# Miniprotein binders against Mucin-6 (MUC6), part 68

Target 1, 185 residues: Mucin-6 (MUC6), of Homo sapiens (Human) (q6w4x9r395to579)
Amino acid sequence: GHCSLEGGSFVTTFDARPYRFHGTCTYILLQSPQLPEDGALMAVYDKSGVSHSETSLVAVVYLSRQDKIVISQDEVVTNNGEAKWLPYKTRNITVFRQTSTHLQMATSFGLELVVQLRPIFQAYVTVGPQFRGQTRGLCGNFNGDTTDDFTTSMGIAEGTASLFVDSWRAGNCPAALERETDPCS
Below, E stands for the ipSAE of ESMFold2; O stands for the ipSAE of OpenDDE; V2 stands for 0.75 times the mean of E and O plus 0.25 times the DockQ between their complexes.

## First folded at step 12 (miniprotein)

Design m3 (from ug4 with E26Y K30E; at its last look DockQ between E and O 0.71; V2 from the best seeds 0.00; counts 0 for: pae E 2.1 > 1.5)
Fold by ESMFold2-Fast, scan of step 12:
Structure m3 (fold): chain B 185 residues (1-185), chain A 83 residues (1-83)
Amino acid sequence: as target 1 above (185 residues)
Amino acid sequence: SMKRIRVYIEVEGDPEKILEAAEKIYEIAEELGVEVFVFVREDGLTTVILVEGDEEKVKEFVERVREILKELGAKVEVEEEEL
């Protein structure tokens, strides 16, 4: 299955249901018993630089008991807070530059992430068939039925994206305070 | 460099009530300058709170969050590791 995060704030689920959301925090993209060590894939969104009514993807996070791998729109890759040179390899995960504009995170457990860095920061999630019917999060439940793709973290199928997205919030929001230029020195 | 730690907190209780308290948890994290993740596991029963940052600040965060969770009748298991 394939899930995509494109155009700043558009998502297409594993069952090919498209939606758009407005959120400025950290959200679970993918949670599954197929991910080892309580692993979860997360997305960080922030306000667009042009309009506060629009949001955009700024980082993707793979979090487990062992690792916190962050791929940022600034082209920085960290694990557990330490910057890593590519290619970066752990026991089950390799992060490398696929092209001049794309990074890839390959895993031994059927998850693959491709991140487009330029011109727009975007992410593409691929999962193997073992994940079918065993996914939760913004990428949907991968059961072949789009009518329940907006299943919340509490297991309730919603008809709209807003409550669905809010239920999958899982972390801090980037600082979004309006700052004055030329502060009093 | 300053000592940094990560604390993994498993919370057993009503996930809906715990998630209603998440805004307070995020406020405490922002005040203390620690990074936090709060989410319900696939079992639908256990909520995870994972926090990392400077040791002193993380320990203060954990103490404050324990009080919130105690008021909700939740049971808490804590695991700490150095970064």
Scores: ipSAE 0.639, ipTM 0.838, lowest interface PAE 1.3, mean pLDDT 83
Fold by OpenDDE base, look of step 14:
Structure m3 (fold): chain B 185 residues (1-185), chain A 83 residues (1-83)
Amino acid sequence: as target 1 above (185 residues)
Amino acid sequence: SMKRIRVYIEVEGDPEKILEAAEKIYEIAEELGVEVFVFVREDGLTTVILVEGDEEKVKEFVERVREILKELGAKVEVEEEEL
């Protein structure tokens, strides 16, 4: 399964459902029993301009009981608040520079993350087949059905992206705004 | 320098009611200067409150949050880790 966060406000789920939102919060991208130690992948969005529509991804966070790995737009990688030099390895996670513009987080448990640093901070999440039907969050449920991707954290199907996205907030933030996807994105 | 800790709080109860109280939780976090995440776990039933910061501040946070959760009739389990 492939999930993408692109263009500052666009998301494509594991089931290839595209949607757009404008929010300035930390959101759960991926939860799964396949992630060890209650692991979760999160995305941090912030205001990038003066208007409500000017929002962008500014960091990706992998959070577990043991680690809090943050990859930020300024190319700083931290674990539990401490800056780490690349390549950085802890247990079953490795963070390294893939290219001059890309960082990669590789894991032994079937999660891969690629972060594009320039020109736009973007993220690409890949999960193995063992995750099929066992994911939740902004990346959807990876069950081959796009119609139920907007399932909330409480298991309720939502009709709008904004309500869906808001259900996955992990911080104190204003409500997200929904917009149609750009067919050119 | 003060020790930094992480506390993982598992809350059993109606997630909706707990999330309704999240505003107060965030206010406490802001007041104390600690970092907090509140979210429902993958089981869809358990709410997690993860807090990080200086030990003294985090401990105060936990105590204040416990009181809020107690009023909601929620069951709370707390795990502490040194950073």
Scores: ipSAE 0.704, ipTM 0.887, lowest interface PAE 0.7, mean pLDDT 93
Fold by ESMFold2, look of step 14:
Structure m3 (fold): chain B 185 residues (1-185), chain A 83 residues (1-83)
Amino acid sequence: as target 1 above (185 residues)
Amino acid sequence: SMKRIRVYIEVEGDPEKILEAAEKIYEIAEELGVEVFVFVREDGLTTVILVEGDEEKVKEFVERVREILKELGAKVEVEEEEL
C-alpha cells in the first residue's frame, strides 16, 4: 500500500483516493495495530503562502512509546528531541540519507517512509500487505474501497475531506481562530 | 525544574466526549508551554493525551487535565517517563 503527501496539502490514500485540504495542525497520518508500541505516523502542516488556503507539509513524525522521530523541512532528524547523525538506527527503525535530496526511514514492521527534502518537502508512505484493512488516519483504511477512505477518528464515513481531516487533528493548531473561520481543517 | 518529561494519560470513557474537551486541553498546553498530542487510539475506545515539556509545567498540566477528565466521568491512567 502507498500513500503520498505532495505539493500544497495534496494526499493520495492507500486506496488511491486523492484529496486536498487546508490546515495548519498536526494530523494522524497512519495508525494500525501492526505498528509496535502504540506507534503512529503524523504529519505537520503550516502556512506556505499569504492566504489561509496555502498550506504545506513541514514535518513527519513517527511516535511510539519508545521513539519520537521527527524529520523536518530544516533537514534535521531528531529522536525524542535529540538531533541524530545519519545513518541512525534503533532496534527496529533505520533512518538514512537515500540521496542528496531524499531521506528514508525503514522499519522491521512493514512501514517505510521516504521524505523528499528538496525542492519541496514531500513524503511517501509504504506499508506491507499485513496492513490491509487495518489502517486509520489521513492515508485511509486500506480496504480496497475508496468510498469509505474518509472515515473519521470516530468511525464515521464522511463525504468531504474537510470533516475527515479535522477529525484526525492530534496536536496544537497555532491559529485556532483561523481554524474556526476556515471550513477546511 | 529544567528536566524534560513525557507523560501518557490514557483515558477510558466516551471518546467523543473526551475529544470535545480537547480544545480546552490544547489551551492549557499553550498556556503552560508544553507540547501535547490528543488522539483516539486504533482500538477506538482509548483516548491518549501525551504531553512533553518541562517537568514542573507538565505536572501542572496533568493536574489540571485530571480535573477536566474527572468532571467528564472518565477513568484515567497516568504513566511518566523521563526524556
Scores: ipSAE 0.503, ipTM 0.795, lowest interface PAE 2.1, mean pLDDT 84
OpenDDE base, second read of step 13: ipSAE 0.569; ipTM 0.835
ESMFold2 (binder alone), look of step 14: mean pLDDT 84; pTM 0.827

Design m4 (from ug4 with E23A E26W)
Fold by ESMFold2-Fast, scan of step 12:
Structure m4 (fold): chain B 185 residues (1-185), chain A 83 residues (1-83)
Amino acid sequence: as target 1 above (185 residues)
Amino acid sequence: SMKRIRVYIEVEGDPEKILEAAAKIWEIAKELGVEVFVFVREDGLTTVILVEGDEEKVKEFVERVREILKELGAKVEVEEEEL
């Protein structure tokens, strides 16, 4: 399956459901039992001012018990906070420059990430067939049914992207996003 | 040079209530200058709070977060790793 993060804030799920959101948090893109060592793929969004959405992808993070690999729009790759020169290899992950404008993260467990650095920072996630029906996060559940692609972190299928996206927030969210309801209502 | 650590806090409790507390957890992280992630595991039952940064700041973060989780009636398990 294929999931894409394009044009600042557009997402197309593994089941090909497109949606858009406005947010400036770190979000869970992909969580699955197929990812070793409690692995998760995450996306960092921040204000752009350049795109029509006002928010854009600024980094992709692969987090596991052993690794925290960050690929940023600044063309810096770190693992566990330390800058790495490419090609960079861990036990089951290799990050390398595929072209002058693209980085690739290849894994031994059926996940592949391609990051476009220029002219616009974008990400493309590919997962093998073993992930079918075994994914959670912003990329959807990969079950062949787009009607439940907005399944929250709690397992609830939502009709709109807003509650779905908010349930997958993982870090550094603006305080304003947490205070939509009047406390005296 | 400051020693850097990573701490995994595995939280058993109502994930909905724990996620509602995430905003306060992120504010504490910002105040202390540590990086934090809060997310529900694929089992839909266990919440993970992962924090990393300078040892003294991470330890203060863990202490403050433990108080929040205690108020929510959550059970916690903590694992520390040196970076």
Scores: ipSAE 0.525, ipTM 0.801, lowest interface PAE 2.1, mean pLDDT 82

Design m5 (from ug4 with E16Y L19M)
Fold by ESMFold2-Fast, scan of step 12:
Structure m5 (fold): chain B 185 residues (1-185), chain A 83 residues (1-83)
Amino acid sequence: as target 1 above (185 residues)
Amino acid sequence: SMKRIRVYIEVEGDPYKIMEAAEKIEEIAKELGVEVFVFVREDGLTTVILVEGDEEKVKEFVERVREILKELGAKVEVEEEEL
């Protein structure tokens, strides 16, 4: 299955349901029992530069009990807060430069991530067949049926993207942090 | 030295009520300078509060969050891991 995060704020699920949302937080893209050590793939969205009415992908995070790998739009890769030179390899994960504009994170557990750095930061998630019907998050449930792709974190199928997206919010919100540091407060 | 730890707070209770408290929990994290994630697990019933940062600040965060969760009637289990 393939899930894409494109054009700043567009998502296409593993079952090929397209939608758009406007949010400025970290969101769960993919949770699955197939991911080792409570692993989850997350996406960070923030305001699109000087335009506060639009949002864009600014980083992708793979979080597990051992690793917090962050790939950001400024081409910095960190694990557990430490900057890493590419290619970067752990026991189960390798991050490397696929092309001058693309980074790839390959794993031993059936998850692959390709990140486009330029001209627009975008992400492409590929999962193996073992993930079928066993995914949850913004990328959908990968069950071959698009009618329930907007299933919230509490298991409710929604008709619109907004409540679905809000249910997959995972904190660490850049816009909220910026507002709290307002010098006029 | 700045020892950094990661703490998983697993919360049993009404996930709707716990997620409503997520913004308040995130405000405490900002005040203390720790990174926090709050999300519902794959069972749709258990909420996880994952916090990472300096040991002293993370431990202070955990105690303040326990009070919020106690007011919500939630059952809490805590697991600490060094980075």
Scores: ipSAE 0.363, ipTM 0.740, lowest interface PAE 2.9, mean pLDDT 81

Design m6 (from ug4 with V36I V38I)
Fold by ESMFold2-Fast, scan of step 12:
Structure m6 (fold): chain B 185 residues (1-185), chain A 83 residues (1-83)
Amino acid sequence: as target 1 above (185 residues)
Amino acid sequence: SMKRIRVYIEVEGDPEKILEAAEKIEEIAKELGVEIFIFVREDGLTTVILVEGDEEKVKEFVERVREILKELGAKVEVEEEEL
């Protein structure tokens, strides 16, 4: 399955349901028992700067009991808070520069992440068939039915994106999100 | 230099009640300069609060969060690892 975070604030789930993202914090993209060591993929969103009503992806995080890999729009890759030179390898994960504008995180457990750095920061999540019906988060449940793609972290199917997105909030908002928008915008 | 630790706070209780406290917990994390992640496990019953940062600040965070969770009647288990 394929899930995409594009155009700053648009998400397409594994079941191909498109919606717009209006959050400004860290959110769970993908959680699954197929991810080892309590692994989860997360997305960090911030205000776009063009309009206070627009948000954009600024970082993607892979978090497990052993790793906290952060890939940011500033082309910095860290693990557990330490900057890493590419290619970077752990036991099950490799992060490398796929092209001059794209980074890839490949794993041994059927998850693949491609991050576009330029011209717009975007992310593409690919999961193997073992994840079918085994995912939860902003990328949906990967069960072949789009009507329940807005299933919250508590298992409730919502009709609108706002409550769905809020239920997947997963951490402290960056300090920048709490600042006043540029007075000139 | 400064020792960094990661602490997993596993909370068994009503996730809706625990997540209602998320904003207050996030404010404490910001005040102390620690990073947090809050999520409900796939069982829908266990909430995890993961915190990372300087040892002294993380320990203060854990103490303050324990007080909040105790008021909610939640069962709490804590696991620490050095980074």
Scores: ipSAE 0.273, ipTM 0.684, lowest interface PAE 3.9, mean pLDDT 79

Design m7 (from ug4 with V36T V40I)
Fold by ESMFold2-Fast, scan of step 12:
Structure m7 (fold): chain B 185 residues (1-185), chain A 83 residues (1-83)
Amino acid sequence: as target 1 above (185 residues)
Amino acid sequence: SMKRIRVYIEVEGDPEKILEAAEKIEEIAKELGVETFVFIREDGLTTVILVEGDEEKVKEFVERVREILKELGAKVEVEEEEL
């Protein structure tokens, strides 16, 4: 299955449901029992352009009990806060430059990430067939049915992207955004 | 030169009450300057709060959050890792 994060704030799920959202937090892209050591793939969004309604992908994070691999739009790769030179290898994960504009994270457990650095920061997630029906997060549940792709972290199928996306917030939200969207007055 | 640590806080409890506490927990993280990640495990029953930062600030965060979650009747388990 394939999930994409393109054009700043557009997402296409593993079941090919497209949507767009407005948000400036860290969000869970993918959780699955197929990911070792409580692994999760996350996306960091921040505001972009002159309008506060415009948001864009600025980093992708793979987090597990051992690793916090961050690939950012400034072409820096870190693990647990330390900058790494490419190719970077761990026991189960290799991060390398696939092309002059693309980085790839390959894993031994059926997850592959390709990040486009230029001209627009974008991400492409590929998972093997063992993930079918066993994924959660912004990339959907990979069950072959798009009608429940907006299943929240609480297991509720929503009809709109807004509540779905908000349920997958993993933190790191700028305080300024909260004041702009819901001013206390 | 402060030592940095990562702490996993696993929480079992009423999801509705935990969601209400999330706002206050994020405020505490902001006040202390620690980075947090919050997610619900595959079982749909356990919420994980991961916090990273300077050791003293992270420990203060953990104690304040533990008290909030205890008041909600949640079961809390904590695991620390050195970075």
Scores: ipSAE 0.240, ipTM 0.647, lowest interface PAE 4.3, mean pLDDT 78

Design m8 (from ug4 with F37W L50A)
Fold by ESMFold2-Fast, scan of step 12:
Structure m8 (fold): chain B 185 residues (1-185), chain A 83 residues (1-83)
Amino acid sequence: as target 1 above (185 residues)
Amino acid sequence: SMKRIRVYIEVEGDPEKILEAAEKIEEIAKELGVEVWVFVREDGLTTVIAVEGDEEKVKEFVERVREILKELGAKVEVEEEEL
């Protein structure tokens, strides 16, 4: 399955349901029992400086009990708060420059992330077939049915994106000047 | 009360040439009072012009943008979503 975060505020779920993202916090893109060590993929949205978009993706975070990998729009990659030179490799995760404008995070557990750095910060999430029907978050539930793609963190299927998006907020979102990439830590 | 729609204009071609038209596209959006976003998909070949607003204004925007893209020789596909 493939989920995309494009144009600063647009999302297409694993079941190909498109919607526009409205929010300025950290949100869960993907949680699954297939992710090791309570892993989760998260997206950080902030206010855009662009006149025709009020929110933009500014970082993608992979968080587990072992790792907190942050890839930001300023091309900085950190793990557990320390800046890393690319290619960066852990036991199960490798982050490397795929092209002059793209970084890739490859994993041993069926998750791949490609981040476009320029001209606009965008993210593309690919998951293997083992994730089918076993995902939750902004990328949807990957069950082949788009009518329940707006399933909230409480398990309620919504008809609109706003309540769905708000339910997947990852903890508190402090003021922009004091913003933390992982508000749950 | 007014019906709002979102339209995705997907343009196949050289993104750099298409993005040269972005300022003109933005002026049309401003004139019609619609919101517009322009971005390139992961293939590096498809440029998306996404527009939101009142149905009548968005449809006028799409028609005017199609004429601009036609002059550039670009291949265009359009998808509409009701809000």
Scores: ipSAE 0.026, ipTM 0.489, lowest interface PAE 7.1, mean pLDDT 78

Design m9 (from ug4 with F39W)
Fold by ESMFold2-Fast, scan of step 12:
Structure m9 (fold): chain B 185 residues (1-185), chain A 83 residues (1-83)
Amino acid sequence: as target 1 above (185 residues)
Amino acid sequence: SMKRIRVYIEVEGDPEKILEAAEKIEEIAKELGVEVFVWVREDGLTTVILVEGDEEKVKEFVERVREILKELGAKVEVEEEEL
């Protein structure tokens, strides 16, 4: 299956359902029993900087009990907060430069991530057949049916993208911190 | 240098009520200068709060969050690891 995060704030699920959202937090892209050590793939969104209503992908995070791998739009790769030179290899994960404008995270457990760094930061998620019907998050449930692709973190199928996206919010909201700076006193 | 830790807080309770408290929990994280993530596990029943930062600040965060969750009737299990 294939899920894409393109054009700043557009998502196409594993079942090929397209949608757009305007969130400015960290969101669960992919959660599955097939991911080892409570693993989850997450996306960080922030304001685009040029349009008030636009948001853009600024980082992709793979988080497990063992690793917190962050790939940012600034072309920095960290694991557990420490910057890593590419190629970077752990037992089950390798991050390397695929082309001058693309980084790839390959895994031993059937997950592949490709991030486009330029001209716009975008991400492409590929999962093996073992993930079919066993995914949750912004990339959908990968069950071959688009009618329930907006299934929330609580297992409720929503009719709108906004309620679906909000349910997969995982905190770390850069824009919210900046808004709270103004005391208005 | 300064000891940094990561804490996983696993919360049993109504996920909707716990997620409604997420904004308050994030305010505490900002106040203490710690990084926080909040999400519902694949079981749809357990909410996870992950916090990272300086040991003293993370421990204060955990205690303040326990009080909030206790008021919501939630059960909390904590797992700590050094970064």
Scores: ipSAE 0.189, ipTM 0.635, lowest interface PAE 5.0, mean pLDDT 79

Design w10 (from vb2 with L56F)
Fold by ESMFold2-Fast, scan of step 12:
Structure w10 (fold): chain B 185 residues (1-185), chain A 112 residues (1-112)
Amino acid sequence: as target 1 above (185 residues)
Amino acid sequence: DIREEVKKLLEESRKLIEEAKKAGDEEAVRLLEIAVRLLEEALKTGDPERISYALFFLSMALITAAEKKGDPKAVELLEKAQELLRKALEENNPELIKEAIKLIKEAAELLG
């Protein structure tokens, strides 16, 4: 399964459902019992001035009981708050430069992350078949059915992205906004 | 010729992957597979910086295998190679890359 975070604020789930949101928070991309030590992959979004997006991905975080690996758009990688020289490895995770514009986080547990650093910070998440039907978060549930891809943190399938996205906030941030066009006069 | 020496390291790295599999060293297997991919990509570009980075990654993979096997001499050679590769990147000096390759080869022989 592949999930992508592209164009600043566009997401395509593991079941290939696309959506977009406007939000400034840390959001849970992926939680699964397949991730060791209560692991979770998260995305940080902040305001942007890009013509096609009002918010942009600014960092990706892998958090577990052992590690807090942050990969930021400024090409800084930290673990538990300390900057790391690349390539960097723990027992199960390796972060390295794949190309001049891409970093990769490779793991022993079937999760791969590729981040494009330039010209726009973007992320690509790949999970092995053992994750099928075992994921939750912004990347969806990976069950082969797109109708329930907007399953909230409370287990409710929503028809729209806004409530879905807001349910996956990892902090006390403002709700994601849907901008309504003013009615024509 | 750096390219020919790197090609020989690729062949030896593939053999070391099989040895790591026999030893049950799953971490070394994963790191060596990444190193092989990075070295193959670097050779296609011919970029000395990419070659140096790939060799640094290979040395990290080999240190992982050496630590599991309990070979401090191999670790010492590889750590020295890593310092030479850092300097090669900073100074744009291909002679340091050649010296690092010699040390990596010596360590690989100890591990193989």
Scores: ipSAE 0.395, ipTM 0.757, lowest interface PAE 3.0, mean pLDDT 81

Design w11 (from vb2 with L56W)
Fold by ESMFold2-Fast, scan of step 12:
Structure w11 (fold): chain B 185 residues (1-185), chain A 112 residues (1-112)
Amino acid sequence: as target 1 above (185 residues)
Amino acid sequence: DIREEVKKLLEESRKLIEEAKKAGDEEAVRLLEIAVRLLEEALKTGDPERISYALWFLSMALITAAEKKGDPKAVELLEKAQELLRKALEENNPELIKEAIKLIKEAAELLG
């Protein structure tokens, strides 16, 4: 399955349901029992001057009990707060430059992430067949049925993106909270 | 010629992928397949930085395989190769890239 985060704030789920949202927080893209060590893939959105979106993707995060890998639009890769030279490897995860404009995070557990750095920061998530029907988050439930792709963190299927997206906010969004007090907001 | 030595490493790496598949070393297969793609792309550009990056990635893939096999000599050769590649970039010295390739080839022979 393929999920894409494109053009600032457009998302296409694993079941090919497209939607757009407005948000300036960290959101859970993908949670699954197939991810080891309570792993989750997350996306950070912030206000941005893109031609077709008010908010845009600024970083992608893979978080587990062992690792917090952050890939930022500034082309900086960190793990647990420390900047890493590419290629960077952990036991199950490898981050490397696929092309001059693209980074790839390859894993041993059936998750692949490609990040386009330029001209617009975008992300592409690929999961193997073992994830079918076992995903949750902004990328949907990967069950072959688009009518329930807006299933909230509470398990409720919504008809619109707003409540769905809000339900997948990470429990700690310091950037979003700090932005609320920004006088330029 | 660096290009000819890289071509030889590509052939050796493809053989090591098949050996890793037979051994059930899924991690080594994954990393070696990435290394082969990066080396093929670097060879087309002829860019020393891209070649060094691809060689560093190959050395990382081979260290992974060597650690699983329990071959400390291969690990030491590959770590020395990585140090030479770092110095090659800092000093802008292509002779160090050639030396790194020799060490990587020696490690690959130990693993094949």
Scores: ipSAE 0.036, ipTM 0.454, lowest interface PAE 6.4, mean pLDDT 79

Design w12 (from vb2 with L56Y Q82A)
Fold by ESMFold2-Fast, scan of step 12:
Structure w12 (fold): chain B 185 residues (1-185), chain A 112 residues (1-112)
Amino acid sequence: as target 1 above (185 residues)
Amino acid sequence: DIREEVKKLLEESRKLIEEAKKAGDEEAVRLLEIAVRLLEEALKTGDPERISYALYFLSMALITAAEKKGDPKAVELLEKAAELLRKALEENNPELIKEAIKLIKEAAELLG
């Protein structure tokens, strides 16, 4: 299965359902029991000047009990708040520069992430067949049926993207996990 | 000629994949296969940045194999190579790439 985050705020789910949303928060892209250590893939959206949307993808985060890997549009990769030189390797995850404009996060558990850095920050998520029917989040449930791709965090299938997207907000914001959040600090 | 040296490392990397497979080192096989792909792309472009990144990834893959094999000298050589490649990327300096290749070759000889 393939899920894509393109052109600022367009998403295509694992079941190939395209939609668009506006948001300035961190959203859960993918949760699954197939991800080790309670892992989740998340996307950070913030305001932008791109013509087709006023919001755009600014970072992708892989969070588990062991790791918080952040790949930002500024081409900075951090794990648990520390900047890392590429290639960066943990026990189960390797982040490396695939081309001058693309980074890849390869894992041992069937998840692959490719991030386009330029000209527009975009992300592409690939999951192995073991994830079929086992995913939740903005990338959909990967069950082969597009009619329930807008399944909320409460398990309810919605007819519109707005309620679906809002249900997958990670906490109460702020957007961009690596940004300065307190002007007094 | 740096392209000829990278080509030799590509062939050595393919041999080391087979050695890692025989050793049951699944992690090293996975990383070395990625390194081979990156080296092939680097050879197509001749771009020093891509060459440096591919060699840096190869160094990390070989450290994984060296650690499992229990070869501290190979680990030391590869860590030094990785540091030189990091500097090469920051300074845009091809002489550091050549020095790193020499260290990677020495480590590869120890590993198989």
Scores: ipSAE 0.000, ipTM 0.222, lowest interface PAE 13.8, mean pLDDT 76

Design w13 (from vb2 with L38F A54G)
Fold by ESMFold2-Fast, scan of step 12:
Structure w13 (fold): chain B 185 residues (1-185), chain A 112 residues (1-112)
Amino acid sequence: as target 1 above (185 residues)
Amino acid sequence: DIREEVKKLLEESRKLIEEAKKAGDEEAVRLLEIAVRFLEEALKTGDPERISYGLLFLSMALITAAEKKGDPKAVELLEKAQELLRKALEENNPELIKEAIKLIKEAAELLG
C-alpha cells in the first residue's frame, strides 16, 4: 500500500482516496499493531505563504518507545533531539540520502518512508501486505474500501475530511477555524 | 582501480546477503540490500558519493557482525573507515574512499 503527502496540503490514502489537508498541528499518519514498540508515523503541518488558509508539511516524525526520529523541511534529521549524520541506523530503522533531493527511512517491519526535500517538501509512505486492514490515521484504514477512509480516532466514518483530520490531532493544538462553520458561507 | 574494487565489493555484499538470510539476521539483510543498491548505482554513474554511501552501509553491517564476534579490532578499523567515508563526502575527495576500502578489507579478513 501507498500513501502520499504532496503539494504541501494534499493526501492520497492507502485505498487511493484523495483529499486536501488543511491544518496546523501534528497529526497521526499511521498507527498499526504491525508497528513495533507502540510505533506511530506522524506529520507536522504549519501555515505556508501569506494566506492562513494554506498549510504545508514541515516535518515527518516516527515515534516509538525507543526512538523519536524527525525529518524536517530544513533537511535536518534528529533522533531523540540529537542531530544525526546520514546514513543513520538503529536496530530496525535506517535513514539515508537516496538522491540529492530525497531521504529514505527503511525499516525491518514493512514500513518505508521516502521524503522529497526539494523543490517541495513531500512524503511517500509504503506498507507491506501485512498492514492490510490494520492501519489507522490520515493514510486511512487500508481495507480496499474508500467510503470509510475518513474513519476518525473514535471509529466513526465521516463524510468530510475536516472532522476526520481534526480527530487525528496529536497534541494541544488550537481550536478549529471559526469561519468553517459560518452560516453565511 | 576503484571501479573494479566496487564490483568486487558488490559481489561480496550479495554473498553476505544470502548468508545473513540463512542466519535469520534481518538487520544485516536490510543494511546489505541498501549497500547493494548504492554500489549498483555507483557502477552506472561513477558517482563517488554513491560509492561512499554503499561502503558506509556495508561497514555498518560488518560492525554488527564484529560486535557479535567480540572483535574490537575489526570494529575499530570499520569505525575509522566510516570516518574516512564521511570526510570523502564532505570534501569530495575520492582518495579517502581508497583508504576506507583498505580498512574495510582488513576488517573483513579479521572476521573470516
Scores: ipSAE 0.011, ipTM 0.458, lowest interface PAE 8.8, mean pLDDT 79

